# Miniprotein binders against a7ua95r516to809, part 112

Target 1, 294 residues: a7ua95r516to809
Amino acid sequence: ASLSLLSISDLVPDLQFIFFWMSNAIEILYFIQQKSPAYMQTIELMDDKAGSKESLLSATISANEEAMTILEEVIMYTFQQCVYYITKTLYVVLPGLLDCNPFGTEPSSEQCRRAAGVCVCAVCVMPEAVRRVVSVFQTTSDLLQQYQVHSEIQSQMFAYLFFFTNVSLFNQLIDKGPARGWFQRSRVLQIQASVKILLDWAKGAGHNHLAQKFFAKFCSTVTILASPPQQLSQMSWKALCAEHPSLKPVQLHRILTQYQLMAELGPLPIWQPSSEDEAYIYRTVDLLESFENH
Below, E stands for the ipSAE of ESMFold2; O stands for the ipSAE of OpenDDE; V2 stands for 0.75 times the mean of E and O plus 0.25 times the DockQ between their complexes.

## First folded at step 8 (miniprotein)

Design df23 (at its last look DockQ between E and O 0.83; V2 from the best seeds 0.00; counts 0 for: SAP 70.886 > 70)
Fold by ESMFold2, look of step 8:
Structure df23 (fold): chain B 294 residues (1-294), chain A 95 residues (1-95)
Amino acid sequence: as target 1 above (294 residues)
Amino acid sequence: SLRKRAEELERKAQELKEKVEELRREAEEKGAPEEVEELLKWAEEAAQAAKFLARLAEIALERGDPRLARLLLRAAKILLRLAELLIKEAERLLE
């Protein structure tokens, strides 16, 4: 079957089993780590009538260590399986964020602000492409809570999902953006609005810190592209690097080149890289991000 | 074969839980010290965990994941041996 048919709701039955295995392995690991020392102290206090106390203590320590090692492998394996299924779904739905219009039927480039609550006008509706991504995050959050997965594991799961989302969106924008018209200002403003909806979800879900950390590269890219030409033209390369430390020199250079083209600012370079960065601005092997974290 | 091992480990774990219950009654009748009760409590918890892990492995096999099933059965086997060691020591202390 096609990946375009693979929704998160179709995967929930499989994910439920994987979360079930993972959460129970965590609970048994916790028991061994926290409870077994008290039991071993009981052995140490026993009378050694038959000379078996040291052998029993050694065997129980060895068994606990072996069990903990194996349970850690179960947790890692099931975590990787969850990530595999969830990211397959994200891979299918994420490109739609770059093509959607979150402003609805209104011809304005502005988005309705939510100063007093939810707005029901046509300009503030959540587009289907954004809903599909939010649904993946929300379903994942609901499953983690349903199975009472330890909060540290929940944070690691969302850290990876946000990392994956950032890499996927950034790579698609850089690689396909020229051909797809995604660097046009009206489109960049639509993309910025769509990403804000994702960031608002993450904040409301208690993952604001993780989202700010792991979306930084894509958000910096969109912020630069959305800047008014008069404002951006007045900023030096050094100032842009300082404001956007998540971007590599080759990435910043590519973004500024596309910006200059779409803003029709002429062919002469506006931003002068520092001397140390000049060695890096043409390293195209560094342009796209790896899904493997460095 | 792997499913047969999982079913055997689950049955053995249940047998050890039942043996712990018998030894707890014996310890109560004989007025055994608190240390014997703690060993039997640990053995029961280890056997229960082993039983649960064996059952999880059966489910993993039904879902087509023999790698996960092998990991779960390895952990179950270790905890079952732990329960057996603790039971043997408790029996020795009850004489």
Scores: ipSAE 0.755, ipTM 0.932, lowest interface PAE 0.6, mean pLDDT 85
Fold by OpenDDE base, look of step 8:
Structure df23 (fold): chain B 294 residues (1-294), chain A 95 residues (1-95)
Amino acid sequence: as target 1 above (294 residues)
Amino acid sequence: SLRKRAEELERKAQELKEKVEELRREAEEKGAPEEVEELLKWAEEAAQAAKFLARLAEIALERGDPRLARLLLRAAKILLRLAELLIKEAERLLE
């Protein structure tokens, strides 16, 4: 019950503290990393009057290494906390993306109110469901920039968020899609348009490569489903595998099977898996993506 | 308590900063080499960083994250140890 009401805006105060800790920990870590070699060099160049130089050097090295290790733990801990909170909000808003009609045929009174607003920014003109998703990413980006988080950490954050989003959307589409009518061409085209808006945002935000990489599976699925029957029926299993390498054989088989049912196509021999893939198409455990391996 | 530990570390950091200032004056009086000043500067920076980490830990405690607080305090303690090592070396060079 409480999760359904959770917006990214509600989490901003908590996220700010986490980002604050993370940013400061990174800064201190960087400080140590930059100064440590100079410390060691200075100690090494000093006269060894009492034979204590080596022990001091060793102790200093050990202290620096330990400090850096702990700071890295702080950074990782805070990173994980950020991901935890942000993914919770994504979990809530992502299903709406699959149900979104970006072509504005349904007068949502809320879309009209904001469209009538003075702001013509790309986010304001987005469908509400898409905007909610983009808002999570934008807020994350804004916070990362506000606290001047190192670029590598920013990249890792978005990589994970895109990964999570792809897994979530893919799994929902595969699992619930047939029952919810998401495999219907008209609905697929809506999903495709919605995802395109998200990808365009990611491109504008400087995360084009990451988005293309981590959304590949979902995009491939949508692309296949959006294909006209006349076109898709001419593509062999091998050709589809080659064109959509992000899909496992079991996933591709499932998509094609559901497509066949939806399009009322008879069995298509051209879509039969190769002898090599035949054993893999029955691995239902590999059908859905896992969140654990990232 | 973690709060008491944070306060203790802040106090210790301040003591080390004061010690650095004392040694800096001594170094100036003795015409000590630049290396001593560098060591003292680094010691001061380490102590300051430790103090800051202790403050961050206090904020973590206020926010209900004792795990984070413990990590921050641990880092602070190590940085103070580093400062002490640097101070000791500076003292040795001033003898």
Scores: ipSAE 0.394, ipTM 0.770, lowest interface PAE 1.0, mean pLDDT 89
ESMFold2 (binder alone), look of step 8: mean pLDDT 89; pTM 0.887

Design df24 (at its last look DockQ between E and O 0.88; V2 from the best seeds 0.00; counts 0 for: SAP 73.688 > 70)
Fold by ESMFold2, look of step 8:
Structure df24 (fold): chain B 294 residues (1-294), chain A 95 residues (1-95)
Amino acid sequence: as target 1 above (294 residues)
Amino acid sequence: SLRKRAEELERKAQELKEKVEELRREAEEKGAPEEVEELLKFAEEAAEAAKFLARLAEIALERGDPRLARLLLRAAKILLRLAELLIKEAERLLE
């Protein structure tokens, strides 16, 4: 209810505090790591007249390791809190990517008329649904930079956000696609265009490698569904598995079945699974992805 | 009360930092070994980090996150104990 209606802008004040704690815990942890070896070496070289060097060294090592362990727990706790709030927002806005039409803008929109007279503005305009998702990613990026969060943590944050996005979009497409008409070719092409806008944002933001890695399953699905029937019908099951290794047999089989239904290619299966995969194409437990598989 | 503990840890961290400054002056006057100065530098940095962690914990309590505050205060307490140990050893070496 209440938290499911929050936009990312409503959460910024809370996220600012969480990033503040996280970034400062990281800095203190790194400071201890950089200073600890030098100080322990000094203690190790001390003249041990009173016999207290071994106990001092042991206590110092123990204190540093305990403090670092606790700070790592602080970093993990604050990271998980950031992810919790950000993914709650993503979960609300991601379904809109599957419903939007990035081609629906009239060629005579005011921006296109002023710039070049009449043009195909559907290609030039970011749909509101895509803008909402990009806004979550951009706000996250801006906060991470504002609080100077360590680059490794920033990469881990976006790795998880892209993973979450892929799982959410894939599961909704597979689960709700038949009822929502998302497997129709015109809808698939719209989805493909919307995802390309998102991928272009990720590339421009310096996250191309992460996006390519973590969107693979959803992108493979859309690529198959967007393929012309004449081309796809010529491809064997083996070839499709090889070209789309991110898809499990049950997932690929379901996608191809929906493709055949929407393209009206008859009642008999066109794509025959290999004998190796025959037992796996009916495993419904493997159809949807888990948000905990990262 | 976590808030009372956070305020006490911050005050104690400041007191240890001030004691380190006093001992550094004493070490220079006595021409103490470099080992004493290194122990005092370590103690000062530990006390400063502990003070900052206690301040972060106070903010976490004001925002209603006692779990985060407990973690921050635990780290602050450990660094204060480390500073105390280093100060005690430095005092022993100055005698």
Scores: ipSAE 0.708, ipTM 0.907, lowest interface PAE 0.8, mean pLDDT 84
Fold by OpenDDE base, look of step 8:
Structure df24 (fold): chain B 294 residues (1-294), chain A 95 residues (1-95)
Amino acid sequence: as target 1 above (294 residues)
Amino acid sequence: SLRKRAEELERKAQELKEKVEELRREAEEKGAPEEVEELLKFAEEAAEAAKFLARLAEIALERGDPRLARLLLRAAKILLRLAELLIKEAERLLE
């Protein structure tokens, strides 16, 4: 019950502290990494009057390594906390993306309307459901920039968020799609348009490659489902596998089976899995994606 | 308590900074080589970083995250140890 009301805006105060800790830990880590070699050299160049130079050097190296290790743990811990909170918010808003009709006319956001009357910015023209998802990513981006988080960490953050989003959307589409009517062509086209808006945002935010990589499975699924029956029925199993390598055989088989039912095509011999894939299409354990091992 | 530990580390950091200043004056009086100043500078920076980490730990405690606080305090303690090592070397070079 309480999760459904959680917005990214509600989490911003907590996230700010986490990003603050993370950013400062990174800064200190880099400070140590950058300064330590120079100091080690300084120690090495000093006269060994007492034979204690080696022991001092060893102790200093050990202390630096230990400090760096702990700081890395801080960074990882704070990173995980950020991911936890952000994904929790995504979990709430992502289902709305599948139900969204982006071809409808929706008013501009209230915030922009108050400021400029009619705002035509990219965010204000987005459907509400898409805007909510984009808002999570945008807020994340803004916070990362605000606290000047290292670019590598930013990339890792978005990689995981896109991964999570892809898994979530894919699993929902595969599991609930038939029952929700999401496999209907008209609905698929709506989903495709909504995802395109998200991808366009990601491109504009500088995360095009990551988005293309991590959304590949969901995009492939949507692309297949959006294909006209006349076109898709001419594509062999092997051709579809080659065109959509992100899909496992069991996943592709499920998609095609549901497509057949939806389009009333009946069994198509051309979609029959190869002898090599035949054993794999029954591995239902591999049907849904896992959130683990990223 | 973690808070008491944080306060202790802050105090220790300040003591080390004061020691650095003392040694810096001595180094100037003796005309010590630049290497001594570099060691002292690093010690000071390490002590300052430790102090800052201790403050971050206090904030973590206030926010109800003792796990994070413990990690930050551990890092602070190690940085203080580093500062002490550098100070000792500086002292040795000034003898």
Scores: ipSAE 0.532, ipTM 0.830, lowest interface PAE 0.9, mean pLDDT 90
ESMFold2 (binder alone), look of step 8: mean pLDDT 90; pTM 0.892

Design df3 (at its last fold request DockQ between E and O 0.96; V2 from the best seeds 0.82)
Fold by ESMFold2, look of step 8:
Structure df3 (fold): chain B 294 residues (1-294), chain A 95 residues (1-95)
Amino acid sequence: as target 1 above (294 residues)
Amino acid sequence: SLRKRAEELERKAQELKEKVEELRREAEEKGAPEEVEELLKYAEEMAQAAKWLARLAEIALERGDPRLARLLLRAAKILLDLAELLIKEAERLLE
């Protein structure tokens, strides 16, 4: 099989058919929901001289309910298929965000300004790794718009994609960060800048609320790691928990441990977990996030 | 035989749409009550939706997704059976 099967561009033809089926199923479902009450009212108001009205009404109600249930299954199935294909490509490209440098070389920025005659430097500094992730999101957005998918379903799609992105980035950082040097301050600052580019894309695409909600765990992690040692060493365990409620105790403990190692800080008394949390910092089953929907 | 079933449902849906059009002309000529026209309109819309679902199922089979095709055909059959019931009632009222 070709490795090109993993790129979003290679999946577009298959995704187009799946979005086509999903969009049509959605429209038929809404048509039944919107039209059926009026037709049912007409049947209810018919003169029932032959005594067939109640049988017709019952059969009509049953048919509508069963058809809508099946169409909901079609929508769920096609939604899951889209998510499956899209997240396969995200899984491949997301780790690159943790290795890239979004601050780019100044000459490339100047060349873009000169070529355009205006300030367009932000586009020229986007690293290829960030561009690959944005391309997946943008392609998904373009397909949803092309097939006029209902806005609620578009929001649900991006809610899941942002959830998947958050889990994938968080798990990779926690699991591989020590070996890959991702906890070094210069790398954390690069990661922070890269995620800002993604958040800016999400805001421009009308998904700011979803991104804020579903990126919270990864963003909290990066915010803590990016904090200067002088500032972070003044914050107690309880203060950190209060500022970062998306982090489980085992996760916060692991993040602070890595911070201590990379900043060459000794153990800090104010980072000792509260008595309430002490039982939870050793729950390794809670360290990595599940890809199951929250 | 899902492919054959999908083609049969699409053909039947088209036949019911044509029957609805014939009955609407008959109802207009006889000056039938508005209820008959509403039943026939409902039947036509259900038959059209069933036809579209059957076409989508044919495409799903061509793309190798028989699970999606089975779901689409189940929905198509239900809407088509409803269209037939509505037509039967409209015919009864035209007597």
Scores: ipSAE 0.764, ipTM 0.935, lowest interface PAE 0.6, mean pLDDT 85
Fold by OpenDDE base, look of step 8:
Structure df3 (fold): chain B 294 residues (1-294), chain A 95 residues (1-95)
Amino acid sequence: as target 1 above (294 residues)
Amino acid sequence: SLRKRAEELERKAQELKEKVEELRREAEEKGAPEEVEELLKYAEEMAQAAKWLARLAEIALERGDPRLARLLLRAAKILLDLAELLIKEAERLLE
């Protein structure tokens, strides 16, 4: 019950503190990393009047290493906390993306309605379901920038969020798609358009490469399903595998099987898996993507 | 308590910074070598970093994250201990 009402805006106050800690920890870590070598050199060059130089140097090295290790742990911990909260919000809004009809006339966002005139910004013209997803990513981006989080950490954050989004959407589409009618061509085209809007946002936000990489599986699935029967029926299993390398054989087989059912196509010998892949198409454990090992 | 530890570390950091300033004046009066000033500068920077970490820990406690606070306080303590060692070496060189 409580999760369904959770918006990214509700989490912003908590996220701000997490990003604050993370940013400061990174800054202090960087400071130690940058300054410690120079000070160690100073100690090394000191006159050893009392034989204490070696002990001081050793203690300095040890202290710096230990402090940096703890700070790295702080950074990892805060990063994980951010991801935890943000992904919870994504979990709530992502299903709406699959049900979205982007070709409908939806009213502009409330924020833009308060401005005198029709806001034609990219976010305001988005379907509500897409806008909700984009809002999570945009808020994350804004917070990362606000606290001047290191670019590498920003990239890692978006990599994970895109990964999570891809896994979530893919698994939902594969698992629930047939029952929800998401494999119908008209619905697939809606999904494709919605995802395109999201990808265009990611491109505009400077995350094009990450988006292309981490959404590849979902995009491949949607692309196959959006293909006209006349076109797809001419493609061999091998050709489809080559064109969609992000899909495992079991996944491709499942998609094609469901496509066949939806399009009322008879068995297509051309889609028969190769002898090499035949053993893999029955590995149902590999059908859905895992959130683990990222 | 973690809060008491944070306050103690913050206080200690300030004391060490004051000690650095005292020793810096003494070093100037004695015409001490540049190495003493470098040690003192390093000690001051470590003490300052520790002070910030202690403050971050206090905020973590206020926000109900004692795990984070403990990590921050551990790092602060390490840096303060290092600052103390550097100060002691500087004092030795001034004798």
Scores: ipSAE 0.831, ipTM 0.948, lowest interface PAE 0.5, mean pLDDT 91
ESMFold2 (binder alone), look of step 8: mean pLDDT 90; pTM 0.886
ESMFold2, fold request of step 9: ipSAE 0.730, 0.763, 0.740; ipTM 0.929, 0.938, 0.931
ESMFold2 (binder alone), fold request of step 9: mean pLDDT 90, 90, 90; pTM 0.893, 0.893, 0.894
OpenDDE base, fold request of step 9: ipSAE 0.800, 0.799, 0.794; ipTM 0.938, 0.938, 0.936

Design df4 (at its last look DockQ between E and O 0.95; V2 from the best seeds 0.00; counts 0 for: SAP 70.452 > 70)
Fold by OpenDDE base, look of step 8:
Structure df4 (fold): chain B 294 residues (1-294), chain A 95 residues (1-95)
Amino acid sequence: as target 1 above (294 residues)
Amino acid sequence: SLRKRAEELERKAQELKEKVEELRREAEEKGAPEEVEELLKYAEEAAEAAKFLARLAEIALERGDPRLARLLLRAAKILLRLAELLIKEAERLLE
């Protein structure tokens, strides 16, 4: 109940502290990494009076390594906390993306209306459901920049968020799509347009490669479903596998089966799995994507 | 308590900084080599970092995250130990 009302804006105060800790930990870690070699070299070049130099050097190395290890744990911990909060918000807003009609006229955001009357910025022209998703990513980006988080950590953050988004959307589409009518061509086209808006945002934000990589499975699914029956019915199983390598055989088989039902197509021999894939299309455990092992 | 530990580490960090300043003056008076100054500089920086980590830990405690606070305090303690080692070597070189 409480999760449904949670917006990313409500989490910003907590996220700010987490990013603050993370950023400072990274800075200190970087400081140690940058300065430690120089100081160790200084110690190494010192006169070895009474044989204490080696012990000092060893102790210094050990202390630095231990400190860096703990700081890495801090960074990892804070990273996980950020992901936890942000993904909770995504979990709430992502279903709306599948139900969104981006071709409708929706009013601009209230914030932009107050400032300029009619704002034509990319965010203001987005459908509300898409805007909510983009807002999560934008807020994350803004916070990362605000606290000057290292670029590698930023990339890892977005990689995971895109991964999570893809898994969530894919699983929802596969599991609930038939019942929700999301496999209908008109609805698929709406979903495709909505995702395109998100991808365009990601491109504009400098995350094009990550978005293309991590949304591949969902995009492939949508692309297949958006294909006209006349076109898709001409594509063999092997051709579809080759064109959509992100899909497992069981996933592709499910998509095609549901497409066939939706389009009222009879059995298509051309879509029959190869002998090599035949055993895999029954592995229902592999049908839905896992959030684990990323 | 974790808060008491944080305060203790901050105090210790300050003590070490004061010790560095004392030794720096002594080094100047004795015309000590540049290596001593470098050691003292590193010790000072380590102590400052430790102090800052302790402050971060206090903030974590205020925000209800004792796990994070403990990690930060551990790091601070190690950095203080490092500072002490460097100070000790500086003292030895000044004898």
Scores: ipSAE 0.651, ipTM 0.878, lowest interface PAE 0.7, mean pLDDT 91
Fold by ESMFold2, look of step 8:
Structure df4 (fold): chain B 294 residues (1-294), chain A 95 residues (1-95)
Amino acid sequence: as target 1 above (294 residues)
Amino acid sequence: SLRKRAEELERKAQELKEKVEELRREAEEKGAPEEVEELLKYAEEAAEAAKFLARLAEIALERGDPRLARLLLRAAKILLRLAELLIKEAERLLE
């Protein structure tokens, strides 16, 4: 509990067994769902000479429904176990995205650049902190493909992983940002560049719509903080709320207050909440996001 | 013990698959209606699924997950019961 420094590679053997069970349970569930209607139709058309057709239909329906319910529980159980292992790794590596400098001094892969002439290797330009997060996502994608997990389940897995990533990054930025200097404009631009690399990975992996949906809150935050002071100070509270609907009033107000302090826009508040939002801008209970979906 | 239950379910599933093969041969010999063949095909597929679920449960026990094994064996038992029911109906129709 105190010192858990597991990489995703250390967890692959356990994840392989869990994906094995999940994938096979999905296949059996699909068999029941695909075959049951045809067989039930055959039973319905049978000649009822022995007077047993109604009993057979009832028992068959009951068995199929009961088996499907249990298999869905197996799939949910194994899915949750995968998420548990993967998010423990993500939780450790995600804060590094907020501290890294994607414009910085990381040694280039001279072998990759030299062999290809111009650098065409995406991994060679990726900062170490971003590489660690991408490695978790890529390993997950590789395992899902290796075990031929149904595409719907793959999408649900990445929807949850992106949701978790957004909550973790947003909460860290809001909670620790002032003390860590993450609201300074130069640092915000670094964070923006790092997140863009992650979003580009998600697009290339076929998850663009999920990333757009689940990163909206964190991306809105970074967009506000990266905006030029002259432009942002001219926008009303109402206009900012309309432009950033993913942010709760307390969240937007906190971000704007921190922006004002770091941009040195004076000691007095610039943005006045609408009358509808005035009651909600100081609700600390609404400031941080929950890791629970729904 | 869960291990003994898994072994028993796997054995029963194999026995039902062999029974289905016997009944399919009998149905072909007697020129039975296609509905008998469809019942036997359904029974065979249910028994195969039950056997596979029992094997998955054995692996779960080897890896120390008895909760997963119990779920898999519950599903296997239901599908085995379905296969038995379909076989009994096919036998009645072959008389």
Scores: ipSAE 0.748, ipTM 0.930, lowest interface PAE 0.6, mean pLDDT 84
ESMFold2 (binder alone), look of step 8: mean pLDDT 90; pTM 0.893

